# Designs tried in a protein design chat: miniprotein binders against q96jn8r1131to1294. Part 3

Target 1, 164 residues: q96jn8r1131to1294
Amino acid sequence: TLEFLENHGKNILLSNGNRTATRVASYNQGIVVINQPLVPQLLVQVRIDFLNRQWTSSLVLGVITCAPERLNFPASACALKRAAWLLRGRGVFHNGLKICEKFGPNLDTCPEGTILGLRLDSSGGLHLHVNGVDQGVAVPDVPQPCHALVDLYGQCEQVTIVNP

## First folded at step 3 (miniprotein)

Design aB1
Fold by ESMFold2-Fast, scan of step 3:
Structure aB1 (fold): chain B 164 residues (1-164), chain A 89 residues (1-89)
Amino acid sequence: as target 1 above (164 residues)
Amino acid sequence: SPEEIRKLFEEAIKLLEEALKLLKEAEKTGDPELIEKAVLLFWEAVLKYYEAIRLAQEGNPEEAEKLALEAFKLALEAIEILEEALKKL
């Protein structure tokens, strides 16, 4: 079954059988990674459980192509120097560079209850799903193996893995 | 963490310094259209970097980190464009 890895950002507490991640302090140090590689038939989904509107930015979603079990996570996913493809706000980022200006909805404004999903298609294209709706290909031809990552940044203080 | 934010600021300023060095070199022989675009991105990065410093000093670390990341991104984009400007020689 899908769980968050026990290697995670310092401000994360895992609960509910490692299926719920809560950021218990500050606004950062909230990176979590799914325990299984993102393979083409797998849809990984998380639900936004709690938003703290004291902060202005919100969660980041994406994939990394490095092994996550021993990775020393930075304070924010956007500071990752290893191979990473990230969705933040409306942008798509690769290793710190914005590669698409506007893709999908603005992640900084998704309300509590929103279900966000990541899936690879048969050609290795990374798809974002929002409340069950495929937003299209955010990143073509992601190298494999890759791992789904969620950064509970800013407003987003809790997410839970949900089944399709 | 405060250390990770500090490292981000250090990386952003290093990229701004590299961008400035490349901009001075590109002014001599580079593609003027690409140089103009890079100049705009460079100065936007500089403004965001200093605003991030100000916000950090005023106790707004989330907004400071956000602007520092934007400065970092813009500086990288400026560097890429300047390298392309020099290549077109």
Scores: ipSAE 0.000, ipTM 0.195, lowest interface PAE 15.0, mean pLDDT 84

Design aB2
Fold by ESMFold2-Fast, scan of step 3:
Formats: sequence, structure tokens, C-alpha cells
Structure aB2 (fold): chain B 164 residues (1-164), chain A 89 residues (1-89)
Amino acid sequence: as target 1 above (164 residues)
Amino acid sequence: SPEEIRKLFEEAIKLLEEALKLLKEAEKTGDPELIEKAVLLFLEAVLKYFEAIRLAQEGNPEEAEKLALEAWKLALEAIEILEEALKKL
């Protein structure tokens, strides 16, 4: 059973058996990580439950290759300077550097109810799924083990893990 | 003078551009309370700037100058607050 880890950003409150993450304050300190490594063909999905339009940017999705159980998370995922591959807006970022200008839909404009998924293929390619549609390989050759990360940044104040 | 009014408009738009760049940066790591305050000042500055343009086009340079100066002051205040927001991280 997939759950969010109890180690998370300080503004996060977990509920619904650790399957719902709510950011209860501000716009940052909202990083959550899935409790199991992202192994090939495992599809991890989250649904956007609540957007606060006071903020401009929205959630960030990606993977980290360091052990998350005791990691001291920064205020935002974009501040991770090692072992992080992130999807933000339309871009793909590795350790804070933009490695792709336009991939998939703009995450800053996905509405409430959108289901976003992360999956590794058999070659270690990281895929983004949007409402069940595979967007293709965002990042090739992700080192393993890796862990799915969601940053409830800006507009996105609540997500829930959903099963296929 | 017309030259001084033109320079004021040029400086006001330059500050609005700088404020927008700082807002993008501060949104990622800045103090959210300060960012909210800066956003409200920025929006007011934008509205006054475009109202100043309208008045200038209608041949009311005295009111145009007054609103352009207000836009300039608000944009500058927004920039100062955004710089403070960035210092807290």
C-alpha cells in the first residue's frame, strides 16, 4: 500500500491513512515522499484536490535518489542541489539546472481533479502520466533506487494518492 | 516639462519590470507575508501606470504626471519589500 512518509516538509499534515497530504500554511515547506522506492512499472499517482489561486506557481513532481526517511527537506524541492530530478511548470530540472525547456503540460495550470503519475520504464526512463495519458520520457537513465517526491508548492495545497 | 514627464514614465516602467523579475525570484524562496504585501503594491502600481498613460493620451499631463509618480513610488516600495523577502532565506 502506497503512503506518504512521516518525514515531510514542516507545513504538511497527513490524513486519510497517510494517503492525503495537506499544506496548512504559507506556500512552501510542502515536500512529501512516497513510502516505497519507485521500482520499474510501479505507477505512483496523486490527484490535485485543492488549489489556492493566491499563488502563481503550483506543484512539483519528481524523484530523488537519496534515502528520504531522515532527509532534512529544504523549503522547496527546487532547492535540492543533489540527487533530484524535478518537473516544474513546463520544465525538467536536474539538481536545480533546467535540462528540458518544454515537457508535457504546464503543471502550473493543471486544474483540481488532475491525476499526475510517475513511472519508471524498464530502461530507467522516468515517465509523467497526466489523467492516465503517458507523456513520454521526461528523464532518461534515472539511478536506482529512487523515490517519488511531490512538492505541494504555491497553488497546490492538497493531494491524495490514488490507485490505478 | 514634457521631457521630465517622459523620463518619469521611463523610470516607472523600468521599476515595474524590476519588480516583476524580483517577484518571480521571491515566490520560490521568499517570505510569503512580504511577498503578498509586495504583490498588492505591484498591482496598484500597474493600474496607476496605465491610468497615467490614458490621461497623457487625453491631454491631461498634470494628472498623468501625478499618477505616474504614484506608480513609480509604489513600484519602488514593492522592490524594497521583495529585496527584504529574499534576505530571510
Scores: ipSAE 0.000, ipTM 0.116, lowest interface PAE 17.2, mean pLDDT 84

Design aB3
Fold by ESMFold2-Fast, scan of step 3:
Structure aB3 (fold): chain B 164 residues (1-164), chain A 89 residues (1-89)
Amino acid sequence: as target 1 above (164 residues)
Amino acid sequence: SPEEIRKLFEEAIKLLEEALKLLKEAEKTGDPELIKKAVDLFLEAVFKYLEAIWLAQEGNPEEAYKLAWEALELAEEAIKILEEALKKL
């Protein structure tokens, strides 16, 4: 079953059988990673549970190609270099560089209850799903193995893994 | 724009300097409970400001702008609380 890894950002508290992640302090140090590699056909979904409007930016979704079990996470996913492809706001980022200006909905404005999903297609293309709707290929040819990550940044203080 | 980002960073640092000045004044004479709240906000503002600087240097001006703006807002809130702490002498 899908769970968040027990190696996570220092402000994270896991609950609900490691299926719910809560950021208990500040606005950062909130990276969590799914416990299984994102293989083709696997749809990983999280629901936004709590948004704190004190902050401007919100959660980041993406994949990393480094082994996450012993990784010292930086303060934010944006600080991950070379090993990460990230969806933030409306942008797609690799190694801190914006590689696509507008993709999918603005993640900074998704309300509580939104279900966000990541899936690899048969060609290694990374797809974003929003409330069950495939937004298309955000990143082509993602290197494997890779792992789905969620950065509970800014507004987003809680997410829960949900099954399709 | 580079000019817009530069002005935002200058405003944020000015407010952080103002907050630090007020914190030094309040630390031994202000309401301890309000001082604690202001310190928490001040530290958050400092961390956002530093992350904004780092992101700007890494070539991410959009996120740098957002974080610098959040730092400015937090510094303003810390200043308000510190001013209140000084009034409760």
Scores: ipSAE 0.006, ipTM 0.170, lowest interface PAE 11.5, mean pLDDT 83

Design aB4
Fold by ESMFold2-Fast, scan of step 3:
Formats: sequence, C-alpha cells, structure tokens
Structure aB4 (fold): chain B 164 residues (1-164), chain A 89 residues (1-89)
Amino acid sequence: as target 1 above (164 residues)
Amino acid sequence: SPEEIRKLFEEAIKLLEEALKLLKEAEKTGDPELIKKAVDLFLEAVFKYLEAIELAQEGNPEEAYKLALEALELAYEAIKILEEALKKL
C-alpha cells in the first residue's frame, strides 16, 4: 500500500493512514515522499485537495535518488542537491537548474481535484500524468532507485494519495 | 518597503560574491571539512535568495524580505567558516 513516509517537512501533518498530507503553516517546509521506490510500471498519483490562493506558486512533483527515510529536508524542494529532478510550474529542474522551459500544463494553475501522477517507463523515463493523461517524458534516464516526492509549496496545502 | 527590499537584495548579492571569492581562495589551501561545510551554507543561501526573488516577483514582498534576510545570514556564516578554513592552514 502506498503511503507518505513519516519523515517529512516540519510543516506537514499526515492523516488518513498516512495517505493525506496537510501543510499546516506558512508556505514551505512541505516536502513528503512516497514509502515505496518508484519502479517501472508503478503509477503514483496524488489529488490536490486544498489550494490557498494567498500564494502564487503551487506544488512541485518529482523524484529523488537518495534514501528518504532519514533525510533532513530543506525548506523547499528546489534546495535539494544533486539527487533531485523536479517539475515546477511549466519547468523541469535538476538540482535547481532549469533543464526544460515548457513541459506539460502549468502546475501552478491546476485546480482542486486535479490528479497528478508520476511513472517510470521501461527505459527509465519519468512521465507526468495529469487527470489520467500522460504528458510524455519529462526526464529521460532517471537513476534508480528513485523515490516520488511532492512539495506542498505555496498554494497547495493538502494532497491525498489516489490508487489507480 | 520596496526600497528596503532592494537594498537587502543588493547586500545579499554582495555577500554571496564575497563568499565565492573566499571559496576560490580556500580551495587551494583551506581545511577540506570546513570548506565542505561552507559550501553547504553557501548553496542554502543561494537557494533562499532565488526563492526570495521568486516571491518578490509573485507579489509577496513580506516573505521575500524574510527569505532574503535568511540568505544574507547564511552567506555571512559561510564567509566566517571560509575565513576559519584559511586560518587553519
């Protein structure tokens, strides 16, 4: 069963059997990680439950290749070092560097109820799914093992894991 | 105020530039463990500075100001560690 790890950003509260993550303060310190490695064929999905329009930017999705169970998470995912590939807004980022300007829809504008998914294909390509629609390969050749990460940044204050 | 935010960003950039100059100097003769610690602080400062810029551009000057202050403090700590690294050798 897919759950969020107990190791998470300090502003996160887990509920619903560790399947719902709520950011209870500020706009940052909201990183959560899925409890199983993202292996080919596994589709990890989260639903956006609550958006606080006080903020402009929203959630970040991606993968990390370091072991997440004992990580000291930074305030935001963009501060993760050489172990992270992230989708933010319309951009694809590796270690804080933008490697693609326009990929898929703008994540900052996804409404409540949107289901976002991450999947590795058989060639190690990282795919983003939006409401069941595969957006294509955001990152080729992701090193493995890797772990799906969600940063409840800015507007996004709650997400819930959804099984396909 | 916008003027105070501008001045803070300018000061943060200046400290980041000073840290980078000291890092280049320390790489040649400095204590490698202290250099590693300073690099970690420097990178954290850079990321907070970039986040502050994003918040300012997105219309949240209060949070931008707070993060810029944190970036400035971290850059200063990196400078102090780099100066210590240089003294140790």
Scores: ipSAE 0.005, ipTM 0.162, lowest interface PAE 12.9, mean pLDDT 81

Design aB5
Fold by ESMFold2-Fast, scan of step 3:
Structure aB5 (fold): chain B 164 residues (1-164), chain A 89 residues (1-89)
Amino acid sequence: as target 1 above (164 residues)
Amino acid sequence: SPEEIRKLFEEAIKLLEEALKLLKEAEKTGDPELILKAVILFVEAVEKYEEAIRLAQEGNPEEAKKLAREALKLAFEALRILLEALKKL
């Protein structure tokens, strides 16, 4: 089964068999990574469990192509300057550079209960799914192997892995 | 708005510098428990300030302003505790 890796941001506590991640402090240091590579046809889904509205921005999700098991995570995913493709707010980012202005819904406004999914298609295109609806290709030609990453940033203090 | 964020950053830097000076004074003679509390707040203030700069550069000025204001509040609380630590001697 899919689980979050034991290597994670310092403010994360894992529970529910490593399927629930809670950020227990501050607004950052909340990066978690799925325990197996995101291979084509694998749909990784997380549900937003708890939002703290004192913050303006929220959850970031995407993929990294470096090995995550011993990575020293930065305070936020957007500080990753190599091997990272991220969806934040309305944008798509590659190594900290915005490569698409508007893709899918605004992740900063998704309510509690929203289910967000990541999937690679057969051509290596990264897809975002929102409540079961495929938003299309956010990033073409993602190098493999790659690993699904969630940053419990700002408003988003808890997520749980949800099986299809 | 850019003027607002600049002024917030200037005020945050000023308070962080003041807190660091008082922390150095308190290290020799201050109450160890109060010094520890002040260090925790000071570290959090610096972290929020650094993140605020990054967010401002990445085009998220509203989040940057919020973090700069939080850095100010934490720096001020650290100053208050450091002054308390020094007073007790």
Scores: ipSAE 0.006, ipTM 0.291, lowest interface PAE 10.3, mean pLDDT 84

Design aB6
Fold by ESMFold2-Fast, scan of step 3:
Structure aB6 (fold): chain B 164 residues (1-164), chain A 89 residues (1-89)
Amino acid sequence: as target 1 above (164 residues)
Amino acid sequence: SPEEIRKLFEEAIKLLEEALKLLKEAEKTGDPELILKAVILFFEAVLKYEEAIRLAQEGNPEEAKKLAREALKLAWEALRILLEALKKL
């Protein structure tokens, strides 16, 4: 079963059998990683449970290709300078560099109850799913192994892993 | 763009320092309801500036400027309320 790793950002509290992640302080230090590598056709989904609209930006989703079990997470996922492909707002970022201007919906405006998913296709393309709808290939040829990452940044204070 | 953000932060710091000075003065003689409103706005402004700094550092200068302007407006509103609480407005 899918769970969040015990290695996570320092402001995270895991509950519900490590399937719910809550950021309990500030706006950052909220990175969590799924316990299994993202293999082709595995759909990893999280539901946005709680948004604090005191903040402007919201969650970041993506993959990392480094081993997450002992990784010292930075304050935000966007500070990862290597081995990271991230979706933030409407942009797609590789190691902090924007590689696509407009992909999928604006993640800063997704309401509570939105289900966001990550999946690799058979060619290694990373797909974003929003409420069950495949948005297409955000990143082609993701190196493997890779691991699904969620950064509970800003507005997003709680997410829960949900099954398809 | 980084220069615009720097100028916004400089203006906000000056405004926040003035607000803190007036808050200390208002604590003795000001309207408690107005003081509480000013405190809430003041801390909202601080939190938005912290996020604006992060966005600027991570390469989102346009969104950083937007948040910095929001923070400046909140800080200015806090200052106005404090001036009202002291009956200087």
Scores: ipSAE 0.000, ipTM 0.200, lowest interface PAE 12.7, mean pLDDT 83

Design aB7
Fold by ESMFold2-Fast, scan of step 3:
Structure aB7 (fold): chain B 164 residues (1-164), chain A 89 residues (1-89)
Amino acid sequence: as target 1 above (164 residues)
Amino acid sequence: SPEEIRKLFEEAIKLLEEALKLLKEAEKTGDPELIEKAVELFWEAVLKYYEAILLAQEGNPEEAWKLALEAFKLAEEAIEILEEALKKL
């Protein structure tokens, strides 16, 4: 089954059979990665469990194409300079560069209970799903293998993997 | 004081703008390892600056000041590294 890897940001505590990630300190050091590669047809979903509105921005999600099992994670996903495609706020980022200004809903304003999903289509396009609704292709032709990443940044202090 | 907090925010944003200018310049000819380190520091500075703004608005000036100071320090360090990355005879 889908779980978060034991290799994660230093402020993360895993629970519920490694299906729940909680950021227990500060606002950063909250990167988690799914234990299986994101292959076409696989929908990986997480639910936002707790938001601390003391912080300005919220979670980031996307994919990395490097091996995550022994990766030394930076303090935030936005510091990843290679092999990273990320959704933050309304933007799409590739290796720290904004490649799209406005895609899907604003991730900084998604409430508790929101279910966010990542899926690759048959052509390697990365899709974002929000509460079961496909938002379209955020990134075309993502290299494979790739791994789904969630950065519990800022407001987002807890997420749980949920099945479709 | 509110005036001191305002001045700190103004200085922090000025340093972030300077760091961004140097990053654009360094991208062309700078030492790649130093640029990589500076980029990491720059991102941390940006993130702490944004969180400091929210804390100030929420009425938590002590935590806002702490994060703004750390953002200032990180931006200053990034600038020093970028200047070294751009150094040539």
Scores: ipSAE 0.006, ipTM 0.152, lowest interface PAE 14.4, mean pLDDT 82

Design aB8
Fold by ESMFold2-Fast, scan of step 3:
Structure aB8 (fold): chain B 164 residues (1-164), chain A 89 residues (1-89)
Amino acid sequence: as target 1 above (164 residues)
Amino acid sequence: SPEEIRKLFEEAIKLLEEALKLLKEAEKTGDPELIEKAVLLFWEAVYKYYEAIRLAQEGNPEEAEKLAMEAFKLAYEAIEILEEALKKL
């Protein structure tokens, strides 16, 4: 069964059997990681439950290749550098660099109720799904093992894991 | 001309140096969300600047000029964001 790991950013509170993550303070320190490696064909989905428009940016979604169980998470996912491939706004980022300018919808504007999904294809391509619709390959040939990561950054203060 | 390309590189590095100076200042007093946006733009600018130097050294001045201009624009955008972050004290 899919759950968020008990190891998470310091502003996170887990509830609902570790399937709901809430950022209880500030705008950062909101990284959560799924408890199982993202293996090909596994679709991991989260629903945006609450947005606070005090902040300008929103949720970051992606994968990390380092072991997450005892990791000291930085304030923001972008600080994970070589270990992370991230979707933020309309960009795809790796190692602090924007590797694609326009991919999928703008994550900063997705409303409450949006369901965002991550899946690896058989070639190791990372796919983004939005409300059940495959947006295509955001990152080709992701190193494995990798883990799905959600950074409850800025506006996004709560997400819940949902079944496909 | 080689002199014009040299001036472009000099202007790009000057903006990168200014952006770094503002980043250090803004981290102490600025809006943290805007600072993170500026950090990402700053490092993209740094990457493109050094790639421009590499391409110029390899004899591809046209692509080098393009990347140097992109580095300049990204560094300038980072500076604008950092100045905004400093205003939100």
Scores: ipSAE 0.000, ipTM 0.132, lowest interface PAE 18.6, mean pLDDT 82

Design aC1
Fold by ESMFold2-Fast, scan of step 3:
Parts: sequence; structure tokens; C-alpha cells
Structure aC1 (fold): chain B 164 residues (1-164), chain A 89 residues (1-89)
Amino acid sequence: as target 1 above (164 residues)
Amino acid sequence: SPEEIEKLFLEAWKLLLEALELLKEAEKTGDPELIKKAVELFEEAVRKYEEAIRLAQEGNPEEAKELAEYALLLARFAIDILEEALKKL
């Protein structure tokens, strides 16, 4: 069964059998990681449950290549640098650099109920799925093993893992 | 829009207050090198916020918005660094 790891950002509370993550304070310290490696063809999906309009930016999702089980998570996923490939707003980021200007929908404006998915294809390309629709390859040749990561940043205060 | 600018200023102000409280806490036990970096970012954020307020008062809302956005970004960076300064290795 897909679950969020018990190791997570300091402001996260897990519930619903570790399938729901809630950020209970501030705007940061909200990183969660899926308990299984992202292997080719595995589709990991989360639903946006709650947005707090007090904040101006929203969730980040992507992959991390370091071992997450005992990692001391930084305040935001962007601080992971070389270990992470991240989708934020319309951009794709790695090592503090924007490597793609416009990809998929603007994640800062996705409403509650949106289902976001991550999947590796057989060539190691990372795909974003939005409400079941494949947006294409966001990152080619992702190093493996890697794990799906969600950073409940800014507006996004709750997500739940959903089955395909 | 005026409503967007007001929301931006409010968010920036709240984060500056949070940064100040974290800075006071971090100075007690935190990593001195990270604290120094956070202080520099915090001071720049305050300067940009004050300049944004002045520009808004003078009737230059577009420039005020740009500086308030920059102050917000710097305040977030300062907070993130201060939280790292409070962690043990």
C-alpha cells in the first residue's frame, strides 16, 4: 500500500493510515515522501484537499534521489539542491536552477480537488499527470532509485494519496 | 490591483515579524555563520519593505509591488536559513 513515510517535515501531521498529510503551522517545513521508490510505470497520485489563501505560492512536487527514511528535511524542497528535481509553479527546477520555463499547468493556481500524479516511463522520463491527463516528460533520465516527494508549501496545507 | 498589493504587503510584514522572532531565538544557540547570513538577508528585506511603503505612499504602485515581492522573497530566505541555524548536525 502506498503511504507517506513517517519521516517528514517538522510541520506535518500524518493521518488516515499515513495516506493524508496536513501541514499544521506556518508556510514551510512541509515535505513528505512516498514510502516506495518510484519504479517505472508506478503512478503515484495525490489530491489537493485544502488551500489556505493567506499565502501566495503553493505546493511543489517531484523526486528525490537520496535516502529519505532518516533525512533531516530542510525548510523547503528547494534546499535539497542536487538531490531533487522539482515542479513549482510553471517551472522545472534542479540544484537551484530553473531548467524548464513553462511545463504543464501553473501549480500555484490548481484548485482543491486537483489530482496530481508522478510516473517514470520506461526510459526514465518523469511525467506529471493532472486529473488523469499525462502532461508529458518534465525531466528526462531521472537517476534511480528515486522517491516521489510533495512539499506542502504556502497555500497547500493538505494532500491525500489516491489510487489510480 | 490594490487588493493584490495589500495582500502582498500584509504577507511580507507577517514574514518579517516571523523572521525577527526566529532571529532572536536563533541568536541564543544557533550556528553563527548561518545567523550572520540570515541577518544580512533580513536587513535587506527590511530596507526593501520600507522602500516599497514609501513608493506606495508617493503613488508608484507598480514599483512598490516589485519591491514588496523582493522583500517577501528575502524574508522567506532569512526564515529558512534561521530554521537551519537552529538544527543540530
Scores: ipSAE 0.006, ipTM 0.313, lowest interface PAE 9.3, mean pLDDT 85

Design aC2
Fold by ESMFold2-Fast, scan of step 3:
Structure aC2 (fold): chain B 164 residues (1-164), chain A 89 residues (1-89)
Amino acid sequence: as target 1 above (164 residues)
Amino acid sequence: SPEEIEKLFLEALKLLLEALELLKEAEKTGDPELIKKAVELFEEAVRKYEEAIRLAQEGNPEEAKELAEFALLLARWAIDILEEALKKL
């Protein structure tokens, strides 16, 4: 089954069989990665469990194409300058560069209970799913292998992997 | 002008990304009081930048420009403080 890797940001505690990630300090150092490569047809989903409204920004999610098991994670996923495609707020980012201004809903305003999903199509297009609804292709031609990443940044202090 | 506003938004975004990377570096070895001040400025800069984007999308370019300029200023200030925090390594 799908789990978060034991290699994660230093402010993360894993529980519930490594299916729940909680950020226990500060606003950053909250990167987690799914234990399986994101292969075509695999839908990985996380539910937003807890939001702390102290912060303006929230959860970031996307994919990385480097091996995550021993990666030294930065304080925020947005600091990744290589091998990263990220969805933050309304934007799509590749290695720190904004490549799309407005895609899907604003991730900074998704309420508790929202289920966010990532899936590759057969052409390597990365799709965002929100509460079961496919938002379309956020990133075309993602190199493989790639790994689903969630950054519990700012408001988002807890997520849980949920089955389809 | 539209070109001027786009350039301003791009510059603000670049500085916000630079500040974020410096925060990562400073959190390891930097002066914790300076880091705290930089975090406050950085988060205010992010808030102003996000509000500027929203106002631009809603058709309020004058207000968007003012907030983007403010975000740029705050991001620059945060960077200055983070560089100072790292110097005391």
Scores: ipSAE 0.000, ipTM 0.147, lowest interface PAE 15.2, mean pLDDT 83

Design aC3
Fold by ESMFold2-Fast, scan of step 3:
Structure aC3 (fold): chain B 164 residues (1-164), chain A 89 residues (1-89)
Amino acid sequence: as target 1 above (164 residues)
Amino acid sequence: SPEEIRKLFYEAIELLFEAWKLLLEAEKTGDPELIKKAVELFEEAVRKYEEAIRLAQEGNPEDAKLLAELALYLAREAIKILEEALKKL
């Protein structure tokens, strides 16, 4: 049911029926988006398949509120500004500003095999799930419609969508 | 200060986004050699920006500020080259 949108960062190659995203060059230009909107109760999950230890920072996970089908993606999700709410390291970011300090685990240290999930609750709160465990509300009242986004930045060179 | 560093990071990300938009425009009609050089500078600026954020999160705001300033410098240099690549269009 769920797949990555064909519109993606220029360093991405999609495979496995558009359920696996691989960054084939450099450390950036690795943004992918789930085609279906993130509606309440839908849990979108990705597994970290491959980490390249030459880089120090790792993937960014979050949501965007603009239409992704023909969007010109910037080199990094952090440049999406007002359209995006992002989880990076242990921080929650919006419009280039850190809006929450320590939330969930440090995404820069999650090992290969980690399953990361995004879900909206009935009140529009964005939740992070880590290996099936709900970390709580990272962002309250996310504007809708919104789409789940993964930025295969730095260490993270491959992710695969996994079913709940 | 935390406020000063956040303002600096906001300035850096804004400029990186401006550079990215200009790069997409230049890639269509600009000089390929200048575009290649600008891409290298832009990617280095992003790398410095991410390391600056990391240092700030780990409680090293002094080094974070230096790397954020370097990211701003590199992004401005990339923009200058991209503007030159687009000079006739």
Scores: ipSAE 0.000, ipTM 0.108, lowest interface PAE 19.1, mean pLDDT 80

Design aC4
Fold by ESMFold2-Fast, scan of step 3:
Order: structure tokens, then sequence, then C-alpha cells
Structure aC4 (fold): chain B 164 residues (1-164), chain A 89 residues (1-89)
């Protein structure tokens, strides 16, 4: 079953059989990683459960290609300078560098209840799904194995893994 | 650019220091409801400033700039409210 790894950012509390992640402090230290590698055809989905409007930015989604089980996570996913492809706001980032200005909806404005999904296609393209709608290929040729990552940054204080 | 962001951070810290000086002046003689509002705005400005510094350190200068500008705005608003509380306006 899909669940969040016990190795996570220091401000995270896991519940609901490790399927719900809550950031219990501040605005950062909220990185969580899915326990199963993102293999082609697997759709990993999370629902935004709670937004704290006192913060400006919101959650980040993406993949990492390093082994996450013992990784010392930085304060923010955007601080990952190696092996990371991230979707933040309207942009796509590779190892901290913006590689696309506008892709999909603005993640900083998605309301509570939004379901966000990550899927790898047969050619290694990373897709974002929003409320079941495929936004297209955000990143081509993602190296494997890779793991889906969610950074409960800023406004986003709780997410839950949901089945397709 | 890095120079513009640094200038914003310097301006933000100067305004936060000014707000703190006015808060100390207002504590005993100002309108307590206005002082309470100014404290809330000041605390929000400090939070935005800290988040901006962290984003800059994490290599996200565009987002850092937006938060530094927001911190600046909140600090100026706190100062305005404190000036009203002290009957300087």
Amino acid sequence: as target 1 above (164 residues)
Amino acid sequence: SPEEILKLFIEAIKLLVEALKLLREAEKTGDPELIKKAVELFEEAVRKYEEAIRLAQEGNPEEAKKLAERALFLARLAILILEIALKKL
C-alpha cells in the first residue's frame, strides 16, 4: 500500500497509517516521500486537507532520484541541489533551477480538497494530474528509480494519500 | 537581482527597527487596541522577513523578493498605526 516514509522533515507528524502528513510547526521542514518508487503507470495522488492562509507560498510536488529512507532533508525541497525535479507555483525546477515558467495551474492557489497526482509515462515523462485531469508532461526523461515527494511548505499544513 | 533583493532586506530591517522603537514609545500612552493591531502586524512582518531570508538562502530569489516586499508593507502599516496610536497623525 502507498504510504509516507517514516523518514521525513522534522516538522511532520504522520497519522492514518502513514497516509496523512501534517506539518505541526512553522512554514518549512515539511518534506514527505512516498514509500514505493514511482514506476510507469503508478498514479500517486494526495489531497490538500488544510491550508493556513497566514503563509504566502504553498505545497511543492515532484520526484527525487536518490534513496530517501535515510536522507537528511533540507528545510525546503527547493534547497535540494541534486537529483530533484519539482513543481512549485507555476514553475518547473530541476535541482533548484527553473526550467519552465508556466506549467499547469498555480499550486500556490489550489484550494482545500484539491487532489494532485504524479505519474510517470512509458517514456519516462513526469505528468501532473489535478483533480483527475492530466496536465501533460512537466519533465521528460526522469531517471529511475525515482520517488514521489511532497513538500508541505507554507500554506499547506496537511495532505492525505488518496486512491485513484 | 541580488542587489535589489539586498536593498529590500536592508529597508525591511530598518522599518522593523523603527516599528519596534515606536512600539516601545506607545506601550504606556498609546491606544491599547491600536497597539494590539500594530503588534500583530509587526509579528506578521517579522515572520515574512524570516521566510524571505530562508528562501534567499535556499536559492529562490524571486519568491524571497515578494516576501521581503510584503514584510516591508506590513512594517510600514504597523508604523502608521503606531503613529495614529501616539496621536502623531
Scores: ipSAE 0.000, ipTM 0.193, lowest interface PAE 13.7, mean pLDDT 84

Design aC5
Fold by ESMFold2-Fast, scan of step 3:
Structure aC5 (fold): chain B 164 residues (1-164), chain A 89 residues (1-89)
Amino acid sequence: as target 1 above (164 residues)
Amino acid sequence: SPEEILKLFIEAIKLLYEALKLLREAEKTGDPELIKKAVELFEEAVRKYEEAIRLAQEGNPEEAKKLAELALWLARLAILILEEALKKL
């Protein structure tokens, strides 16, 4: 079954069998990674459990292609120097570079209860799912193996892995 | 090619100036922790850019290109963080 890795940002506390991640301090240091690589047909889903509206921006999610088990995470996912493809707000980012202006809904405005999913298609395209609805291909040709990453940034203080 | 390297340096310096402009703006009302991080990234970007120029002048264009690309990347990250710092928290 899917779990968050024990290696995570320093402000994260894992609970519920490592299926719930809570950011217990500040607005950053909230990166978590799923315990197995994304393979085609695997849909990884997280539910937004708690939003702190003291902050403006919210969670970031995407994939990294480096091994996560001993990775020294930066304060935010957008600072990753390795091959990282991230969805933030309405943008798609590769290693901190914005490569798409508008994709899917604005992640900074998703309410509590929203279920966000990541899936690879058979051609290596990365898809975002929002409340069960496929938003299309955010990134084509993601190298494999790759690992699903969630950054509990800003407003988003808690997420839980949910089964399809 | 020399033309590609020149284009890269021009793009890097443009982003450094944009980052500096945003930094001065963020100093007024921005999130101080985000500003601190952006300053660190900006200062590192400037150092990498200066080193790239020196290497290019010494006849090491391959290493100069790598450092200029790193400076460009760091400047873009600083801009991203500064834009976030300017949002109301």
Scores: ipSAE 0.000, ipTM 0.083, lowest interface PAE 21.8, mean pLDDT 81

Design aC6
Fold by ESMFold2-Fast, scan of step 3:
Structure aC6 (fold): chain B 164 residues (1-164), chain A 89 residues (1-89)
Amino acid sequence: as target 1 above (164 residues)
Amino acid sequence: SPEEIEKLFEEAWKLLLEALELLYEAEKTGDPELIKKAVELFEEAVRKYEEAIRLAQEGNPEEAKWLAEYALLLARLAIDILEEALKKL
């Protein structure tokens, strides 16, 4: 079964059998990683449980290609360069660069209850799903193995893993 | 627009706070040479952020946006170096 790894950002508290992640302080240090590699056709989904509107930006989703079990996570996922492909706002980012200007909905405006999913297709393309709707290929040819990553940044203070 | 500028300033401020938090963490056990480089980048990011605020107040929003984006870039670089400083343990 899918759960968040015990290695996570220092402001995270895991609960509900490691299926719920809560950021308990500040706006950062909220990176969590799924415990199993994102293999083709596996759909990993999280639900936005709680938003704190004091902050401007919200959660970041993506994949990381380094081993996450002992990784010293940075304050935000955006500081992960070569090992990460990230969806933030409407952009797709890799190695500190925006590689796609507008992809999917604006993640900074998704309300509580939104279900966000990540899936690799058979050719290694990374897909974003929003409330069950496939947004298309955000990143082609993701290196494997990779793990799904969620950064509870800014507004997003709680997410829960949900089954398809 | 004022809304776009406000968002940029909030993002720059958030990254500056992240860099500052990491500086306090790295100061305890991190590589001192890398910490010194990160401090220099952080201080430049703060200067650019303050300059952006001043330009916005003076009615130059385009220049303010550019400087805010530059402050974001410098803060991200400082964070990257601080993460590397912590890994050298």
Scores: ipSAE 0.000, ipTM 0.142, lowest interface PAE 15.2, mean pLDDT 82

